# VHH binders against q9p7j3, part 2

Target 1, 174 residues: q9p7j3; the task's number for its first letter is 1
Amino acid sequence: MILPLFPETQVHVFVYENVSNCAAIHEQLISQNPIYDYAFLDAATILYKKQVYSAIIRALEDRRDEQMKTKTIHSEVILSLSPKTEISSAFRQFSMTKKSKNIVVVKIDSKLTEEEEFERLDKLVEGNRVEFSDEELQKLIDFKVLKKNYKLDPSTLENPLASILSSIALRGYS
Key: E = the ipSAE of ESMFold2; O = the ipSAE of OpenDDE; V2 = 0.75 times the mean of E and O plus 0.25 times the DockQ between their complexes.

## First folded at step 6 (VHH; framework vhh_6qgx_2)

Design t6 (at its last look DockQ between E and O 0.37; V2 from the best seeds 0.00; counts 0 for: pae E 12.0 > 2)
Fold by OpenDDE, look of step 6:
Structure t6 (fold): chain B 174 residues (1-174), chain A 124 residues (1-124)
Amino acid sequence: as target 1 above (174 residues)
Amino acid sequence: QVQLVESGGGLVQAGGSLRLSCAASGRTFSTYAMAWFRRAPGKEREFVAAISWSGGSTFYTDSVKGRFTISRDHAKNTVSLQMNSLRPEDTAVYYCAADLSVYFLTSPSEYDYWGQGTRVTVSA
């Protein structure tokens, strides 16, 4: 997929449920295996497609402006999901863990078609691919985690999208 | 809640230029992507240009590329559309819009707030 604001950058997003090898993937990420050059997100923390795309765009803008806080564009996506500026906090909040079961995987700067990228990723992830949609994300979300990550209260829970997107946009400025 | 007020419309000859401005109320201007839409007589509202919340990224419909420039001023809470080399087919009411999301920028239904519009007429 091509984002209108970044026409030269191809982005792919995949959702996996019932992933059995998150611990193994996590070890590869820690070792910085280049084959695992993706943003691996815990699906329990993602409620909307727009949440993911907002983070992607913010990361891309940071890269463009040479203002990245992290080493890679994919780690910057993870950071960009967080309303906080601390990298460690962002990763704790949004990154896939060894205990994760459902994940959202983001690939930036892909040279492959979506299907080709899926074939590569499918060799790394042992789980079931589902559609990247608000409907599917809503099945995987942990609202307790969501509320904690974005400090949602009963009033903002009526429109979580607005609160989430505002939090992402205001990161470092609140 | 955001209120948007457009200005700068008017009558101009083909090949001429206009600068539209949109003033936004509120304290959360920087959280919104901003866009310009237009509706020509007898036609549906169509996307013209958008700018990210930071102002660093822009997107244009093909028919205005190279002629129109969208920009924003965070200090003034304004978004502008510089329109050069205007054509009769650019004749329309131009609307300013605000969106918290930056993903689906070309769809009017995605935008949270709209201005009342400013009329641009380009004569042959």
Scores: ipSAE 0.783, ipTM 0.896, lowest interface PAE 0.7, mean pLDDT 94
Fold by ESMFold2, look of step 6:
Structure t6 (fold): chain B 174 residues (1-174), chain A 124 residues (1-124)
Amino acid sequence: as target 1 above (174 residues)
Amino acid sequence: QVQLVESGGGLVQAGGSLRLSCAASGRTFSTYAMAWFRRAPGKEREFVAAISWSGGSTFYTDSVKGRFTISRDHAKNTVSLQMNSLRPEDTAVYYCAADLSVYFLTSPSEYDYWGQGTRVTVSA
C-alpha cells in the first residue's frame, strides 16, 4: 500500500497469531541480520489499524524532517507508538519479545507486492497469518497492557482511539 | 456522530478567490482528520485537500497545490479551504469529510462523515 503523504514509499503490514519462533526471531534482530529488517511488534499492544498507520506516518515524517531518534525506520515505528520519547521504554513496551505469541510486522520501503513480501516473511515467521483489521486486532489485544502503555483512565478506556492517536501524533511536543 | 455543514460556495470569475468553510458538530470533532473532496459534473468525487486533526500535516492534490490552503480552527469547530487563482476546471460541488484518525487518507471510502456539499462555479 502507498500512503498519500509518502507516494514513493510502499508499506506492508502483516499480523500473525500463535507464533512459535519469537525467540529465534528475537536473536536475529539482536544480531542485526538484514533479512529481518522489519518492525516486529507485540500484538498485545495493538488494538487499531489506525494505531499502526499513525506510528508509521509519524516515523516517516520524522525521517523526512531529519528528526529520527533511532537507527532505522523500523525501529522508529516502534518508538513512534510510544507516548514517551525514551527509546528503551518504547521498545520494552511495544516490541516483540521472546515471550510474545502474536505479532504485527511492518515493512517500510518495500520493493515487493504484498503477496511477494508475505512469501518472504512467511519463511521467517512460524505462525498463522490473519487479516490486518480492527476485528482481528481486538482478538489479540491485552487491554491491561494497552491501558498501562497509554495511561488510559476509565472514561477513555471505553473508546480509547482518540487518546492513543493523540499520544502518537504529539510525542515530544508535551 | 458528527454532522458537517459546508458554506462559502458561489459564483466567481476565473482568477478570483473563495473561502469555503465546514462547520462540524459532535462529540469529538477535535480528534478527526478533515478533508475536502469535489465532484465535477459527470465525474466521481475526487480528493482535493486534507488536514490532520492537529493541523500539523496537510496534503493537496497536484492540480490545487499553491492555490488552495486547508486550515482548521479547533475553537470554532471548523475547517476551511482558501481557494485562490480559481480556474474554470475548479467548478464542482465541494464536500467536507471527516475520519476518526490523526492522519488522513485520500480515498472517499476511508471517511465516515460527509457534508451535503457547497457549489463552486468559476466562470471565464
Scores: ipSAE 0.000, ipTM 0.263, lowest interface PAE 12.0, mean pLDDT 84
ESMFold2 (binder alone), look of step 6: mean pLDDT 81; pTM 0.833

## First folded at step 7 (VHH; framework vhh_6qgx_2)

Design t7 (at its last look DockQ between E and O 0.30; V2 from the best seeds 0.00; counts 0 for: pae E 6.4 > 2)
Fold by ESMFold2, look of step 7:
Structure t7 (fold): chain B 174 residues (1-174), chain A 124 residues (1-124)
Amino acid sequence: as target 1 above (174 residues)
Amino acid sequence: QVQLVESGGGLVQAGGSLRLSCAASGRTFSTYAMAWFRRAPGKEREFVAAISWRGDSTFYTDSVKGRFTISRDHAKNTVSLQMNSLRPEDTAVYYCAASLSVYFLTSPSEYDYWGQGTRVTVSA
């Protein structure tokens, strides 16, 4: 992925459906196992590629400006998906849980190609990789969850992208 | 829906200057990132310059750095491209584009709304 303001930062995004071991992954995240140093998101909360890219960019900007609120860039991506600054709410709303079925996985500062990073991640996730695309994300989204997380009203649900991306950009402003 | 209208194109001598403007109509989307792209005859559209939704971050393709300046006016919901020291290779149709993403990217596929284009011709 090309990030004009962060040309030296390699980012990979993967999508898995039908994941059977989210509980095991969750245990490793709680244990702070460095092999699991990724952002694990619940795919039920992600409708667009631009949603994920915007959170990544916001997290990277906050790191550059020494304004991060969380301990790692990957946890900062999770916070950056939220319209609010409250860390615990962001994790509750967007992070993978033990009961998640489909996930989006983000790696920032990768020193590996996409396929090399996939080979490592595939050893950790028991599920089926699908393309990171709006087409695949739309199969996995829960619109009730999306509406709740971003407080979308009926007029924006037909094309909610502008409202969602504004929420990500405006967090902590206005 | 958003309509983007470019203006300011024309014929200019090499070394001259030209200012392009892009006005939004229909609805104001104050959180759009804005960009200029161009298409020379026989070429694909290429990125020229972009500006973030707040106007605080800009990015330029290498061939225009130092010669072109992108700016925006939130009150008027316009974006401008000041083009100085023009060269014959700058000859192209210039397109204004807007992205719902608030942050700019350089691929045309990341832009949701496009103007019709304005022609810039730089004579040798």
Scores: ipSAE 0.063, ipTM 0.517, lowest interface PAE 6.4, mean pLDDT 86
Fold by OpenDDE, look of step 7:
Structure t7 (fold): chain B 174 residues (1-174), chain A 124 residues (1-124)
Amino acid sequence: as target 1 above (174 residues)
Amino acid sequence: QVQLVESGGGLVQAGGSLRLSCAASGRTFSTYAMAWFRRAPGKEREFVAAISWRGDSTFYTDSVKGRFTISRDHAKNTVSLQMNSLRPEDTAVYYCAASLSVYFLTSPSEYDYWGQGTRVTVSA
């Protein structure tokens, strides 16, 4: 997929449910294995496609402007999901953990087609791929976690998308 | 809510230039991607240009690439559209729009607020 704001950057997003090897993947990420050059998100923290795309765009803008706060574009995506500026907090909030069951995987700067990238990623993830859609995401979300991550209250829960997108946009800005 | 007010429209000869401006109310200007749309006589509203939160990421419809430039001023809460090398086919009412989303910005349905529009007429 090509984003209009970044036509030279190919992006792929995949969703996996019932992943059995999150712990193993997590270890590879900790060891910074380059084969695992993706953003691995806990699907329990993602409610909307727009949420993911907003984070991707934010990360890409940070890179373009040479203002990345993290080491890699994929870690910047994770940071960009968070309303907080602390990297550690962002990772705790949104990154896949050893205990995760469902994940969203983001690839930036892919040189492969979506299908080719899927074949590559499928070798790393032991789970079932599902559609990247709001419908599928809402089946995987943990609202308790979502509410906590974005400090949603009864008033903002009426339209959580607006609150989430605003939070992403305002991170680091007052 | 956000109010958007366009200005700068008018009559201009082909090859001429105009600069449209859109003033946004409120303190949440930076949370919105901004865009310009236009509606020509007898046609549907179409996407012209969009600019992301920071003002550094832009994209345009093909017909205006190289001629139009979208920009934003956070200090003034304004979005501008510099239109150069205007053509008769650019004649339209131009609308400013704001969206919390930064993806799929070519669709009018993605925008939360709209201005009243400003008329641009380009004579042959």
Scores: ipSAE 0.814, ipTM 0.904, lowest interface PAE 0.7, mean pLDDT 95
ESMFold2 (binder alone), look of step 7: mean pLDDT 82; pTM 0.846

## First folded at step 8 (VHH; framework vhh_6qgx_2)

Design t8 (at its last look DockQ between E and O 0.40; V2 from the best seeds 0.00; counts 0 for: pae E 12.2 > 2)
Fold by OpenDDE, look of step 8:
Structure t8 (fold): chain B 174 residues (1-174), chain A 124 residues (1-124)
Amino acid sequence: as target 1 above (174 residues)
Amino acid sequence: QVQLVESGGGLVQAGGSLRLSCAASGRTFSTYAMAWFRRAPGKEREFVAAISWRGDSTFYTDSVKGRFTISRDHAKNTVSLQMNSLRPEDTAVYYCAASLEVYFLTSPSEYDYWGQGTRVTVSA
């Protein structure tokens, strides 16, 4: 996928459900294994495609502006999902954990087609790929976690997308 | 809620220049990607240009690349469209739009707020 704002950057997003090896993946991430150069998100924290894309754009802009707070573009995507500026908090909020069952995986700067990237990633993730869609994400979301992460209240729950996207945009500027 | 008010339209000769401006109300200007659309007589509204939250990322429809420049001023809550080398086919009502989305921004349905539009007429 090519984003109009960043035409030279190819992005791929994948969703896996019933992943059995999140703990193993997590260990590889901790060890900074370059084969696992992706953003691994807990699907329980993602409600919309737009949420993910907004975080990607934020991260890419941070990189372009030389204002990344994290070491990698993928970690910056994770940070960018958070309304908070603290990296550790963002990771606790949105990153895949050892206990995760469903995940969203983001690849930035891919040199491969979506299919090729999927084949590569599929060797790392032991789970079932599902469509990256609001419909599928809605099946995987934990609303309790979502509400907590974005401080959603009854008034904002009517339009959680607006609140989420605003939070992403305003991080560090409000 | 955001209100958008366009200005700067007018009549110009081919090859001329215009600068459109859009003033946004409210305090949440920075949460929106901004764009310009246009609707020519007898045609549907079409994407012209968009600019990201920070104002550092832009993209344009092919027909205006190299001629039009979109910019934004956060201090003034404005977005502008500098239009150079205008052509008769640029004749349209130009609309300012705001979107919480930032990834595609080429479809009108992706935008949350719209201005009333300002008319640009380019004579041959």
Scores: ipSAE 0.672, ipTM 0.850, lowest interface PAE 0.9, mean pLDDT 94
Fold by ESMFold2, look of step 8:
Structure t8 (fold): chain B 174 residues (1-174), chain A 124 residues (1-124)
Amino acid sequence: as target 1 above (174 residues)
Amino acid sequence: QVQLVESGGGLVQAGGSLRLSCAASGRTFSTYAMAWFRRAPGKEREFVAAISWRGDSTFYTDSVKGRFTISRDHAKNTVSLQMNSLRPEDTAVYYCAASLEVYFLTSPSEYDYWGQGTRVTVSA
């Protein structure tokens, strides 16, 4: 997919359910293995496609403006999901862990088609690919986690998307 | 809910200018990305221009770059499209759209609120 602000940047997003090897993937991420250069997100924290797109766009804007806080664009996506600026909190809250069951995987700066990137990723992830869609994400979300991560209360639950996207956009501005 | 109302359309000679305005009602409108789309006779809606919620990022389809300028005014809750050097090919109904996404996308399916449209006719 091509984002209009970043026409030279190819992005792919994949969703896997029932992943059996998150612990192995997590070890590779800690080891900074370049084969695993993706953003691995816990799907329990993601309710909307637009949530992921907003984080990707924020990370790409920060890269363009030389304002990145983390070492890679993929780690910057993880930070960008957070309403706060603290890096360790963002990774704790949104990154895949060894206990994760379902994941969202983001590749930025891909030179491959979606199918080609999937073929590479499928060698790394032991799970079932599902469509990246609001319908599938809603099956995988943990609403208790979502509410905690974005401080959603009854007044914001009627339109949680707007509150979530505002938190991503406003990080560091108030 | 959010309501969008376009204004400023009309008939103009090629080479002329028009300024479209889109007024929004809603207390949270300041966090929405805004876009203009257009639908020419016999065609589907196409992306024209978009602006981020802060107004600091803009994007234009290739055919309007350098001629059209999108802007927004948070105090008035409006978004505007300044259209210069108009061509007959710019003839269309222009729609204002808002997305809950604070950053814009170019597909109509990514926009949650739409105006009723304002007609722009550019004569040769």
Scores: ipSAE 0.000, ipTM 0.285, lowest interface PAE 12.2, mean pLDDT 85
ESMFold2 (binder alone), look of step 8: mean pLDDT 82; pTM 0.847

## First folded at step 9 (VHH; framework vhh_6qgx_2)

Design t9 (at its last look DockQ between E and O 0.60; V2 from the best seeds 0.00; counts 0 for: pae E 9.4 > 2)
Fold by OpenDDE, look of step 9:
Structure t9 (fold): chain B 174 residues (1-174), chain A 124 residues (1-124)
Amino acid sequence: as target 1 above (174 residues)
Amino acid sequence: QVQLVESGGGLVQAGGSLRLSCAASGRTFSTYAMAWFRRAPGKEREFVAAISWRGDSTFYTDSVKGRFTISRDHAKNTVSLQMNSLRPEDTAVYYCAASLSVEFLTSPSEYDYWGQGTRVTVSA
């Protein structure tokens, strides 16, 4: 996938449900295994495709402007999902954990087709791939966690997308 | 809710220049990607240019690349379109638009708010 704002950067996003080896993946990430060079997100915290894309764009802009706060573009994506500036908070809020069951996986700067990238990732993730769509994400979301992460209240819950995207855009600029 | 008001349209000769401006109401200007669209007589509305939240990223339709420049001023809550080397085929009503999304900004359906438009006429 190519985003219009970054035409030279290929991005792929995958969704897995019923993942049995999140603990193992997490260990590899801690060890900084280069084979696991992805952003692994807890699907329980993601409600919209646009939420993910907004974070990706934010991360790419940070990189372009040499203003990344994290060490890698994929960690910057995780940070970019958060309305908070603290890296530790962002990871706690949005990153895959050992207890995660469903995940969203983001690859930036891929040199492979979506199909080829999927084949590589499928060797790492033991779960069922589902479509990256709002419909599928809605099935995996934990609304309690979502409300907490973005401080959604009854008024903003009428249009959660607007609140989420605004939070992502405003992080660090208020 | 955001209100958008375009200005700067007019009649210009081929090869001339115009600068369009769009003023946005409210205090949430920085949460929106901004864009310009245009509708020529007898044609459908088409994408012209877009700019990201902070104004650091831009992209254009091919026909205006190298001639048009989109920019934004956060202090004034405005987005501008500098149009140089204008051609008769650039004749259209130009619309300002705002989107919370940054995913695929070439589609009109991605935009939440629209201006009333300003007419640009380029004579041969």
Scores: ipSAE 0.820, ipTM 0.906, lowest interface PAE 0.7, mean pLDDT 95
Fold by ESMFold2, look of step 9:
Structure t9 (fold): chain B 174 residues (1-174), chain A 124 residues (1-124)
Amino acid sequence: as target 1 above (174 residues)
Amino acid sequence: QVQLVESGGGLVQAGGSLRLSCAASGRTFSTYAMAWFRRAPGKEREFVAAISWRGDSTFYTDSVKGRFTISRDHAKNTVSLQMNSLRPEDTAVYYCAASLSVEFLTSPSEYDYWGQGTRVTVSA
């Protein structure tokens, strides 16, 4: 997939449910194994496709502007989901953990087609791929976690998308 | 409530130029991506150009690349479309659109706010 704002950058997003090996993947991520160079997100924190796209765009904008705060574009995506600037908090809130059950996986700067990237990723993840869609994401979200991560209150709960996207876009601005 | 108002349409000879403007009334568009769409008679709206909320990234449909330029002015809450080297096939009603999201795509369904449109007619 190519985002209109960054036409030279291939991006792929995959969603897996019922993942049985998150602990093993987590160990590889901590070890910085280059085969696992993806952003692995806990699907319990992701409600919308636009949430993921907005974080990807924010990370790409920060890379273009030499404003990245983390070592890789994939870790920058994880930071970019957060309304806060603190890196450790963003990873705690959005990254896949050993106990995650469903994940969203992002690959940026892919030189592969979606099918080719999927073939590589499917060797790493033991779970069931589902479509990257708002319909599937809604089945996997934990609304309590979402509300806490973005500090949503009763006035924003009926239509939280605008509040979430604004938080991603405005992080670090006064 | 956000309101978008287009202006600058009219009748122009082929090869000529027009500048369309879209003014927002209401709150600022500090985090809105902006786009222009157009609708020729008997056709569905189609994407023309978009600009990111910061104004630093642009995207154009192939048929207008090199001829049209989208720009924005955050202080005035306006977006403009400079249309050069106009052709009869550019004849359409042009619509300004805005999205709260920081991304834009070519589908009209991704946009939250729309203007009423301004007509551009390009005579041979």
Scores: ipSAE 0.011, ipTM 0.378, lowest interface PAE 9.4, mean pLDDT 85
ESMFold2 (binder alone), look of step 9: mean pLDDT 82; pTM 0.845

## First folded at step 10 (VHH; framework vhh_6qgx_2)

Design t10 (at its last look DockQ between E and O 0.61; V2 from the best seeds 0.00; counts 0 for: pae E 8.6 > 2)
Fold by ESMFold2, look of step 10:
Structure t10 (fold): chain B 174 residues (1-174), chain A 124 residues (1-124)
Amino acid sequence: as target 1 above (174 residues)
Amino acid sequence: QVQLVESGGGLVQAGGSLRLSCAASGRTFYTYAMAWFRRAPGKEREFVAAISWRGDSTFYTDSVKGRFTISRDHAKNTVSLQMNSLRPEDTAVYYCAASLSVEFLTSPSEYDYWGQGTRVTVSA
């Protein structure tokens, strides 16, 4: 996938359900194994495709503007999902953990087609790939987590898109 | 409630210039990307130009690059499209649009709010 504002940057997003090896993946991420250079997100925190794309765009804008706060573009995506600037909170809230069951995986700066990147990723993740779609994400979300992460009230929880996207855009500017 | 109001349309001779303006009502537009689309009679809406919410990133369809300039003014809560070197093929109704997200920038489905449009006619 190519975003029009970042035409030299290939981006791929994958969704896996029923992942059995999150603990092993988490160990590799802590060890900074370059084979695992992706953003691994807990799908329980993701309701919309636009939520993920907005975080990707925000991370790419901050890289372009030399305003990244984390060490890699993939960790910057994780931070960019958060309404707050604190890195440790963003990772605690959005990153895959050893206990995660469903994940969203983002690759930025890919040199591969989507199919080729999937073949590589599929060797690392023991789970079932599903479509990156609002329909599939809605099956995997935890609304309690979503409400907490974005401070949603009952009136906005039924259709929280604008509130969530504003939080991502305004981080650090309010 | 959020409203977009376009102005500045009219009749202009080929080679001339015209400046469109889009005024936004409501606080929700500070963080919105803004775009101009156009529709010739019997055609689908076509992307023209977009500008990021900070105003620091712009994107244009190829046929208008170098001739059209999009800009925004947060103090006035407006977005403008300066159209120079106009051609008869630029004749269309021009629409202002707004979105919090522009991952596909040129797709009308990325834009949540639309103005009613302003008519631009470029005579030969």
Scores: ipSAE 0.012, ipTM 0.464, lowest interface PAE 8.6, mean pLDDT 87
Fold by OpenDDE, look of step 10:
Structure t10 (fold): chain B 174 residues (1-174), chain A 124 residues (1-124)
Amino acid sequence: as target 1 above (174 residues)
Amino acid sequence: QVQLVESGGGLVQAGGSLRLSCAASGRTFYTYAMAWFRRAPGKEREFVAAISWRGDSTFYTDSVKGRFTISRDHAKNTVSLQMNSLRPEDTAVYYCAASLSVEFLTSPSEYDYWGQGTRVTVSA
């Protein structure tokens, strides 16, 4: 897909459930295997499509302004999900772990169609692809983790999307 | 809740310029993508321009590219539309809108708050 604010940047997002090889994927990421040039997110931490897209937009803005805090656009997406400025914290909060079962995978600057990208990614991920939708994400979310990551309380839980997006947008600003 | 108030509309000759301004209430202005829409007489509301929450990315409808510039000031909680080289077909009521969405900003349904509108009339 193409984001209107970034017409020259193609983005793809995929969701996998019941992934059996997250540990193997994690090892490849640690070794910085270029074949795994994606943002791998723990689906337990993602509640909305807009949450993911907001992080993508912020990462793209950071890149545009030459203000990225991380080395790659995909790592910047992970950082952008976090209300915290610390990269390590962001990764602990939102990145896929060896113990993850469900993941959201983001590709920035894709030169392939969605189907072609899926075929490529499907060789790396051993799991079941599901639709990237709020409905499917809501089935995979861990609300305890979500509440912790964004410090949601009874007042902010009235509109969790707004709170999450505010946290993403206001990171590093006080 | 966010309140939006447009200003700056008026009558201008073709080739002239106007600067529209939209003032937003509240402390959460930064978290919203902002846009301008317009509704010409006898036509449906159409997208004009959008700007990201940070203000670093912009998007325009083709008919206004190169002529209109959207900008925002976080310190003042305002979004502006600089309109140059105005044409009679630019005549419309211009609306300011705010959205938490970043996926599809050309659709009016993606916007959560709207201003009352300001009238722009461009004479031939």
Scores: ipSAE 0.035, ipTM 0.452, lowest interface PAE 4.2, mean pLDDT 92
ESMFold2 (binder alone), look of step 10: mean pLDDT 82; pTM 0.859

